# VHH binders against ORC1-type DNA replication protein 2 (cdc6-2): the designs that were tried, part 3

Target 1, 379 residues: ORC1-type DNA replication protein 2 (cdc6-2), of Methanothermobacter thermautotrophicus (o27636)
Amino acid sequence: MKGDKRRDIRDILLHDETLFRNMNAFDPDYVPENYRYRESQMEALAVCIRPALRNGRPVNAVILGSCATGKTTAIKKIFEMVESTSEGVVCCYINCQLHTTRFGIFSQIYSKIFGHQPPETGVPFSRIYQTIMQHLASEKRALVVALDDINHLFYSKNANKVLYDILRAHEVFEGVRTGVFAVLSDIEFRYALDKNVDSIFIPQEIVFPPYTREEVFNILRDRVRVGFYPGVISDELLERITDHTMDTGDLRYGIDLLRVCGNLAEADASPVIGEEHLERALKSTGPVNLIHTVRTLNENEREFLRILADAGEDMTAGALYELFRESTGSSYSSFNRIIEKLEFLRLIDTRLTGKGVRGNSRILIPRFSREDLRRCPGF

## First folded at step 4 (VHH; framework vhh_gefurulimab)

Design s20 (from p4 with P101F)
Fold by ESMFold2-Fast, scan of step 4:
Structure s20 (fold): chain B 379 residues (1-379), chain A 121 residues (1-121)
Amino acid sequence: as target 1 above (379 residues)
Amino acid sequence: EVQLVESGGGLVKPGGSLRLSCAASGFTFSDYAAAWFRQAPGKEREFVSAITWSGSTTYADSVKGRFTISRDNAKNSLYLQMNSLRAEDTAVYYCAADSTFYYDLGEYDYWGQGTLVTVSS
């Protein structure tokens, strides 16, 4: 009914009352002024970059920690501080879930330095690479590259090539100073460096331990204080958002959930975020890690996930392959590469049964529900 | 179509010389590093020599001082001059190209089909 529900879109857009003091506080790219519980990690990152500000080489780092540990925020914050201090250091943050190729990685570096994307077709890697390194040498600028979630590059077999190209540039371009912050979200992930990379990388290890529930609550409360007017959300409701955030293992989920709750309350012309707004937000806001990870997948990998999700339970690899072959026409070799990739991306787990007439079979265990997957673009 | 085509292989006596050529087509050869690999009967493929697009060279210890790698970007060609050949140099020789300027990664973007070199009396 019109009498009890807002139907006029213009009235919704032009509503005078706002719950948001600063909506930017709930942006994924927002870097808070108050960055708590990571003082020692911030100091370690600063120590790694410090030589670059003094015409020396940056110290390489391996940054280890599961989701919701603040690794991305810490890197972005230190990069912002460094670039505000000196034009002599180029800090480039690259999400390896989105950029998995050598060309893709160096195109991001190119765009950071020159403010324009390189031509995407007909230009070989060597030309982009030369242009970057010649600029760094001639302008006497250091380069620090954060490769966030570098396990995606190891899976694509591009990690050693990318690291080699960044770290050994000084061998051809005299005076080039480079460093890499390699970020791993799965601390159990094992990687192997080629000897030529290992001999020059020599990273400082920086560990980001999991946030406690109390720390997550306080971080979210800090975002509430910046982003909302006083009284917009109760501590009791924020406790519930904290619980859901802890269940996902990703702090970004809680931050996004606050944004969605605020928008829903504002659309309802409510001066406060209530229980109903949280319940509606929970239906629309999926796990942030799942959404970003799924975005990187090709059509066959997405079809694999659809089949597995539609089953609603664990499947044997054999059973899923039969369905997958019918829909895609793919070989068993291609199918096995998808299993390997999705395991590396932590979208599925696999276990050997030790049972059956044919010996050991693999069971595919989804780390997502059908409902979670439907919240992702293209599902 | 990207293609690397080797030529110049054959039968030669110990102490003899051969010049291998590799013709590149379907890509801008001058923007690529290039290398020679070889695979002897019953053995794994091994690195022989590499050259960057700028002309910087590297050699395996077993061939250093005997083999010379060179390139002609105007002709889209890679060469391997092999001198003082030994029975142990008997192998299928492969041309390879990579989009990096310096490498020892063991992986290459493009490969030729190979050319047989037999050193025997």
Scores: ipSAE 0.000, ipTM 0.280, lowest interface PAE 13.4, mean pLDDT 80

Design s21 (from p4 with P101M)
Fold by ESMFold2-Fast, scan of step 4:
Structure s21 (fold): chain B 379 residues (1-379), chain A 121 residues (1-121)
Amino acid sequence: as target 1 above (379 residues)
Amino acid sequence: EVQLVESGGGLVKPGGSLRLSCAASGFTFSDYAAAWFRQAPGKEREFVSAITWSGSTTYADSVKGRFTISRDNAKNSLYLQMNSLRAEDTAVYYCAADSTMYYDLGEYDYWGQGTLVTVSS
């Protein structure tokens, strides 16, 4: 009783029938042609970059907004527009969750300018930095660096060093023009700047407010019009996807949910996305922010989250540490380091207990559900 | 193995001059920004002057025009020329190096042991 499993895979790869007009519309990296509800923010970003197109220095910006408020999309769109207009401005987008070191960040800038990675091992930071800045000076090019999720650089204690290196390049390399767009979820992280950085940064504040439900529905409908053929999904079903998106607070969840629904309908050889496909997608699709954040965690940090999810939000730090120590053998110092990191990453909150406990204890409160955590790879 | 060693401290009269030196070993000094800090009795450490790897300088307002920072990368050395010294300049002077191209007031990678400068009489 042998089956030919290779034919099933080939049929999947070669399948000609599709609900997708353009699958890229459901990609998190997709930048839509019509970017709605962020016109004033786009205008403010353009005003910050405009001096760079006129042989002046770009204006620094702090881009503030909660998760999924369109900050990354707006930055990528303005960078695309600027680079399509002039070769005189280098726009470098860096995700600080992935690149947490000074060397890593400047390697990204180097790669953006030269189209290849920096020279192999043995080249000191100063040579990479000098090569970048000499190129910018000689070619009379401005540099604008977006540091997305700059919170990760503050945690690694590299934020002030990176900002200083970018913003003061003109003091070492005559005629170099640089600017930074720092993306922050919380205004308190701005006050972690050293005085020597704060005095030179002087950013324009650009606030990205939360989208309304109506705005989310219209954004998702715009993605449907680009990504699917007409009639593939009803407005009623899209309203339900919008409700689930609003519950998560993450626009990327709704976009991914549409992609998963389309794939499930296609697998069923259905010409439309039905309620069954949405129900199945809801079981397999977790919040994108949580998934991306937990992927950056090491095994001890992941074990901490597993214990917390199983124990519930009423756990004291001391009680959780006893379980954590049994599982990992880690010191209390290492455990405290994890609490600080996870609180900084907005995965947990801490609350100090008052009277009635032997010494003051911290209560550890998860910012995720047990179900959502289980949808993450490795949980 | 990595070390910064200050020298040249001592007793000097008000209005006098003194030159501090800092010798770096165990790392590629030319790739680092470097700075001088000082700590007077009963006070926290304060910034004095910094120099980038390329020689760009910055000074605290209290020493600007009186002190000159310089470096010699071939000799892995940092210097502070102190002129028109005042009683208020009395402190332990520390050499520091930071892996950034510029000084960082908060978190230097390497620190020296310090050298005492006393301006008295």
Scores: ipSAE 0.000, ipTM 0.294, lowest interface PAE 13.4, mean pLDDT 81

Design s22 (from p4 with P101Y)
Fold by ESMFold2-Fast, scan of step 4:
Structure s22 (fold): chain B 379 residues (1-379), chain A 121 residues (1-121)
Amino acid sequence: as target 1 above (379 residues)
Amino acid sequence: EVQLVESGGGLVKPGGSLRLSCAASGFTFSDYAAAWFRQAPGKEREFVSAITWSGSTTYADSVKGRFTISRDNAKNSLYLQMNSLRAEDTAVYYCAADSTYYYDLGEYDYWGQGTLVTVSS
């Protein structure tokens, strides 16, 4: 019970004695100076981009690995290295969970090249595309686009169009040099390319395997060395954080757990992270992103997640809608808006079934377990 | 309020010729790739021909050398000149438009309602 301790909020905010040497070490966007256990993957990415630095075309790649295996970090790190070396290569990272349309994707490419958004009103896609490709041709610049979680583009039926537009630009705009890094987080995801795309894509396959427990411990210890002052956390306590990280299969969980432990210890005016801080962090941190995200959801969106979680496995959209309609009375239009929102928030994935008599059916894949959801307020 | 309206369908004898037209409205047609598809009774829709915004053309093997796709951007119109018609060319013909510079057989933005072509004696 710490409710009897008197604390001035200003003292908490302005306290100059901190456990954090560099809080940025615990940010999702942090790129470590020494990126260990991905040296062969980094080399493979460099080999793919290298021709673009020598007036050649980049080599396309398929980057395959489960969520949080370091794919995004490796791509951002190589892109930073390339752009610091040459202005002749434009490197554009796009999260396809957030940008599912051709217009959205090429707006991101446009913004990367020109430093501002394209005009929102009265400008067709073709003019944005033409402006991009004419610039690349005239300035003799290569373009490398990383399409992270490209499975979302296949779900939205935009994948072949986007790949056509990027990879075949040289057929219309002489001298344009382009390449795509297609990133897949679902190893079991099967995709089919149109023959015209398949014939030009011809990717190198780069696999990001799961980290071992020893590798996870060492990565977390590297973050501790950058982010905290010496002696703030023991190796014994870090071993426990490593065990919890291994249970989730997500390195980001361990990194965020360290951040939360540091904040709790600092709030207690403790010079070290102790067992009590880890116990409190575990109650609030696991699953941090899920807890935070579900707090923003309305009752119908929460009911959607309860129905999906109670099924325990993937459901078709039609099957879930039948149950959802009986519980909420909601329209199919409202239901589809919920799917789009939850997919955008990374709570579910959507996959299309193969060819069927009545066309494609959508399968809804939860990104959470029933147990994880039950740890959230109101579930 | 984008619309594609096909016309020019009808009954024609084997070996005859027919010209299909597609009128585009509600968008800048010159910025779009366009295509013709067809669907015979009891069969799946199949690709016939496509033309990019720049005028580059592609044809299905079954119609190559017999059909010619063209566009008139000043009139916002797409055409299909069909020569040496065969009984197997009998189908409903659909006009389609795509905002990309290339065609994608399954994923066109806009579709017309179709025009019937019957090749019979």
Scores: ipSAE 0.000, ipTM 0.338, lowest interface PAE 11.4, mean pLDDT 81

Design s23 (from p4 with P101W)
Fold by ESMFold2-Fast, scan of step 4:
Structure s23 (fold): chain B 379 residues (1-379), chain A 121 residues (1-121)
Amino acid sequence: as target 1 above (379 residues)
Amino acid sequence: EVQLVESGGGLVKPGGSLRLSCAASGFTFSDYAAAWFRQAPGKEREFVSAITWSGSTTYADSVKGRFTISRDNAKNSLYLQMNSLRAEDTAVYYCAADSTWYYDLGEYDYWGQGTLVTVSS
């Protein structure tokens, strides 16, 4: 059986028959033409941007929802629709995991407007800021900035400065019209706005609830229709992929499973994705970025994750620290630095059980399953 | 390289006046907003006054009408004229600069070491 499945490497690389009609449909950055189950959220985003298309100020928004609930897709879709409608609105999407400083954020805005990066050295922030705002004023263009995962800016202590700089630009540059879409992947994350930011921000709240199993199945089926030729995968196998996707809580896992299954079937010169291809894909495919992220962790950080995974449920910080101290001998300050790092890397979430109370009042929520963690090196 | 240096602190009697200066070096001061903060021992840092790059001013209620903030971009300098001083004004005064156009924030790009102002009889 094993001999019959052997392929010459050249035959695999040079195989000209493909199961993929459009491979991009399985790309994490793919924005579908038909975006389902977020119609009310899309309408709310449109209402926020609508004034900017009519020489008014956009309405600010706070966009709330757990990871992979379609927040990023909805923002990219509405920005695409707005920019295809008018050049009078600049829509800038910024991932705050990558850009955590005022200079970094405004360099992204600059790059979106002018098509190139500002000089990295010798230019003060004020010159970049002035250039942006003068352009917006002179061209009578509105600016809408989506700050995705804005909790990273609060962690870096830059959120209030960035929000102030964007939202109060009109105080120096008459006629400048700006708005912010602040995106929180952790719905339980609490943030504090300075009084001068809070008074101008006044956001509309837009909630992205978790997808139902039926919705996940239909979304994956839509991706199959775009990405594969007809008949490449059965609904029965797609339902199994849906079950595995629901277990992870991450839609992107199901999308990646489809991509891997297609590649394995193609390598086998199979005209369809079979059960054996799914079984092999399940062994090689982890949640998006988990394997890569955990490889960067030190011994104590990995031990933290093992203890949390072995509990099989959410733990208090105090309960986990007792076990962690017993196994590592680490101090509480070292333990707290690990919580901050793992939360920043989106491996865990932290929920506060009381206002102004920390320590043993925190609940630690894993963003991975025990099975997923055991697929990682060293676990 | 970047530095803010305060001067002009000292001992004054209640009802007296004092002028604080802050000299900026290593950056283009005219592009920055600037502020004065103060901190008494065992107390939180308190906002005193701010001035934008364009010269617009903001004052804390506790000092409004008594203190005047000003800047001289040609000399890369920030000033705080303090009149009708009270015992409650006793604190270390800090110069701060921020690359934003306007602010009332507790976090700034650059800070001086501070200058002590003591108001006592």
Scores: ipSAE 0.000, ipTM 0.252, lowest interface PAE 15.9, mean pLDDT 81

Design s24 (from p4 with Y102F)
Fold by ESMFold2-Fast, scan of step 4:
Structure s24 (fold): chain B 379 residues (1-379), chain A 121 residues (1-121)
Amino acid sequence: as target 1 above (379 residues)
Amino acid sequence: EVQLVESGGGLVKPGGSLRLSCAASGFTFSDYAAAWFRQAPGKEREFVSAITWSGSTTYADSVKGRFTISRDNAKNSLYLQMNSLRAEDTAVYYCAADSTPFYDLGEYDYWGQGTLVTVSS
């Protein structure tokens, strides 16, 4: 009946006493207004984009820093600031771990400009490319593309092609102004640009150093102030979350711990986050970098990781292949491609067997534990 | 506007020679891979030869040693020198340019209108 339905709805509305002032503050993609400890990096990014606001070409950049050093947040923040200032600059953020092909990259650019996906069938790459570049030329708009985790494009052999297509568009489409922010999370990654790309790219190098423990604590406290009501979590407990965050080297882990702790406390009808909620959160929250990377893997690649993890020690490639072949029926060539990919993704290391072994073999060394892998979806 | 215009087609006796030309305009031709394709009446279009931006060449097995692809970047032109022509070489020949600079990915979006080559006595 009407009265009963009204009461149920009203109860939901009136008894929704959450600990969360703003749950979005605990999204790793959230761009905070109070973005501290990256002022010089933000200034460098602004200097690169500034010419685009003055009818000039943006300056290209290589953005270097280990995982979770604020690179993605800084880029998204400067892009938001630029687009709120002028419609004459299109800022497109692309995660290259998800989009590894020329078609995929330019489909993302297309969608950012036009607000819808390009047609899925019967449209060649050149038509999408021409449509983008003709729009930019006719509307006198600049394009800045952030290629996050561009190392994935180098692995797929698409990096030079994508960079060339964006950076040399002005040679075919008069008046087109483009720039690229190439982002590397693995600062030890060595990349090679083709001569024709290297001659036109000429980037400014912007380094994002690791956050100190004090900086991590203050960043997490800023997220607490935005995301929770006052008094929901003590500084003492936040220090504990900071310690666990420092152990992982990933700020996103600490942010997700706060979200999980808040949800657990709310489920317990607790007005505060306590030690018990943190203990339970620690058991359910996996390493964010591993979860993100594993999400991109196919079933054969995941089976490889399961076999390696279940061994609990380093394995020879031959020993793992025997088990892998029984499980998947895959060829040795397919197996070797998986080794190369997983080593590139920094999920495994390989080394050659030396002393005391008849015929040299590769040793496969996992960079994760079975417990870490179990925290990933699909494992 | 990107344009490719072929010329040099005609009637040739078996064993004869013919040189096809393709004039490119509206883009920086030197940065792009280019290719020749042909289509005989009632047949699918087939690959003949390609040349990369760096000048590396590839040929279909049926034309190796008889045809030579070349480019003149100063003139924005592509050429196909055809020697020892056979009746089976009779087709409309198309000039094509790849959509991808510096790589030949086989993604040809720029096509000429074609030029007819007839090999008969």
Scores: ipSAE 0.000, ipTM 0.197, lowest interface PAE 15.6, mean pLDDT 81

Design s26 (from p4 with Y102L)
Fold by ESMFold2-Fast, scan of step 4:
Structure s26 (fold): chain B 379 residues (1-379), chain A 121 residues (1-121)
Amino acid sequence: as target 1 above (379 residues)
Amino acid sequence: EVQLVESGGGLVKPGGSLRLSCAASGFTFSDYAAAWFRQAPGKEREFVSAITWSGSTTYADSVKGRFTISRDNAKNSLYLQMNSLRAEDTAVYYCAADSTPLYDLGEYDYWGQGTLVTVSS
């Protein structure tokens, strides 16, 4: 219907007056030049890697902090600095939410070293592993592997095997020097390790504390300074974006709100981001995304979320499975697949409780409020 | 799918020798660490010996110097040569394999059904 008064799509695409000085400042992968409030963490990471630049072994680290405390950004930044300084250190960042298998982890290491994927079929794992370690030994290169969200490797029961393979490579491949940065939200990590891994890992603990409201405001202001032209957004609107960011507990939400606000203002041919743009952004970046995501879920996956939301607190996987099995009759394997999917969709987070050497409990943490889930059809 | 089958168990006199074999199907020892465990009547399973894919070996103190673990990758078989056998070596012996090439001890992915070794006169 041609009754709508709106700008031509071509005019929007070809508009030469942009609010964005650098849109990349609002990308999830953006690494800021000034990484404020993490100087001590950056220094601690540098101290761990420094021996590798001097023909020694890197120091292992456990990197602790809640979601979106800057852990990933800090690791990527120090890895870039190290590799720009020396070819003698290979720095490999692996998101264990995406790569949960031993083959998957070592394929990422292989690809980082050689610039192409290893053969997927007809080649034993041992050959991929040998190729990596022989290269590191012959070229006298150290390897530092960051295992981000290592909890996912524990759920797949691959964590101890992967850590063993990386940390004890020197026992078979003379002169290989390796280190691991294990990233998690839980200090109980040590109790989850097998004795043969625990004895060699011996990590330094690096804590990423939550940002204060003032720090969040200043970080968002830094992104505004880099990403927008002067005067595009007022401090008053930025304060409101900061309040909404603090309510979610996730800095990425505030960064994405800025991007959406800028796009909406630009579409309206406004030279500034106004209150109306923020109100519209909040509607598009709030519970609407949750509603769309939960619509794609099957009945068992929805029942999982309902049980978790009704608990009103974080639950152990065992406790939730007891209730889930009662409601659905599902196997534990089916239940574990649901946990993996919901984590991938960023609906839940998980952490381990390191209780003894025999096994560990997982804690399931909802990334949504009970109130937000109730706004979804069928909840 | 994956199966480990132990053989070579039997009755032997104290001071005698016995060689256990473990044959793998659907699995290859050239890529994996492997181990022998044993379980005497009324006791928990105990570690006996392990070999990594590189050939490095580990032994329980009770069998060190008497038992030798070895692997034949061409035959896809694991062996345990048992010398100077004692009455306390009487147990069901289990073959175990792990997919981790440098794993000395811990959880193993595959287990055999066991073979009985009786040391008595």
Scores: ipSAE 0.000, ipTM 0.239, lowest interface PAE 14.9, mean pLDDT 80

Design s27 (from p4 with Y103W)
Fold by ESMFold2-Fast, scan of step 4:
Structure s27 (fold): chain B 379 residues (1-379), chain A 121 residues (1-121)
Amino acid sequence: as target 1 above (379 residues)
Amino acid sequence: EVQLVESGGGLVKPGGSLRLSCAASGFTFSDYAAAWFRQAPGKEREFVSAITWSGSTTYADSVKGRFTISRDNAKNSLYLQMNSLRAEDTAVYYCAADSTPYWDLGEYDYWGQGTLVTVSS
């Protein structure tokens, strides 16, 4: 035993003692059975969907609030309740940060309805769209689509096309009933709808205010009760996880910390999560959104971030371009497009030096540290 | 304002060749994927060929080996070289561009008005 500091993979696989009662409680997609502090928002969502259960059209909604406000959990909870009540309503949740194209959005809808991906080659978008809408018409099913972080679709200029295609399907496919829940994490985001979309959308506005510290603690404690056996983690340690969660402003961070702490304690054959497991988790756990966003980047975009992170401070665009050109051979035009994309994705900020139009230079400001980026695949 | 304008269509005999051109304006063409579609009388619009921002190409089985898609980013232009033309190639040909920059293959949001190609003896 003392000669090998690592546990055998076989021992890990064969070990039937676990700290986890239900590991799904710590998944980002988990929907708790007891959902607290959002009763009025849940009621508003139910009012929007209810007509679809009565052969009517669902009411469209704009859902507003920051990432820490439980918007995604509320939507998934109401969708689960609706689908458990009736097969006559298809509820589709789409993360627009991951799916930014018309093809991507409708492939998600297709997969939800049919249980498999649409054919990838030789099939035009119109056939996928027709297959979806013909199914909904023939089976007399309503469709409700939640477009989470829809601002990504507006930046890609796909929002009006996607909204038109969903909301006006009934004009071509008689009897099709559709609705959209448009979710915005940036309450200050401004958007413009085409007249033909604006005239039919007419959404109910539903606001999700920030959670208090006490509410965050109680939500995390609810996840502990479902996910871990009794006594696995102390309330004192959970208070500390709550503090770190409040500092990030993202409830998902606290949930992921609990999962990582549990895995580290289990790897150590510890019956409890201790202070040492939290310390190690804090060093190894990056922001979940950062990891997913970085996965969408190509090698040149990742190289841009590596150079900026290695500097450890703000850089001028000119200084970064010289280093970037040496590494990639890329043109200034390509470099400029990367700045625009990374700023759009909230990975960097930009600022002008204030020297006027002819002397203006951009300063590039990293939003994440090199340590955070090192937690991402490929860094 | 984004615009795509096709040209080069016309009447050609079976076995002949045509080159279609598409001029893009109002956006940085080099950043976007672009494609050719066609629509024959009484039929639905069908995919012909696509080229990504990186230059990778895809072809429909019906045109593979006969048609060649290419781009000239300096001229903001897309081309379709059509060889060994058949009566079945008779259609209005549309130029299309993706609205999502740097995507390898996506949906096409910007469309031209079309150019007619007639293959007849």
Scores: ipSAE 0.000, ipTM 0.137, lowest interface PAE 19.5, mean pLDDT 80

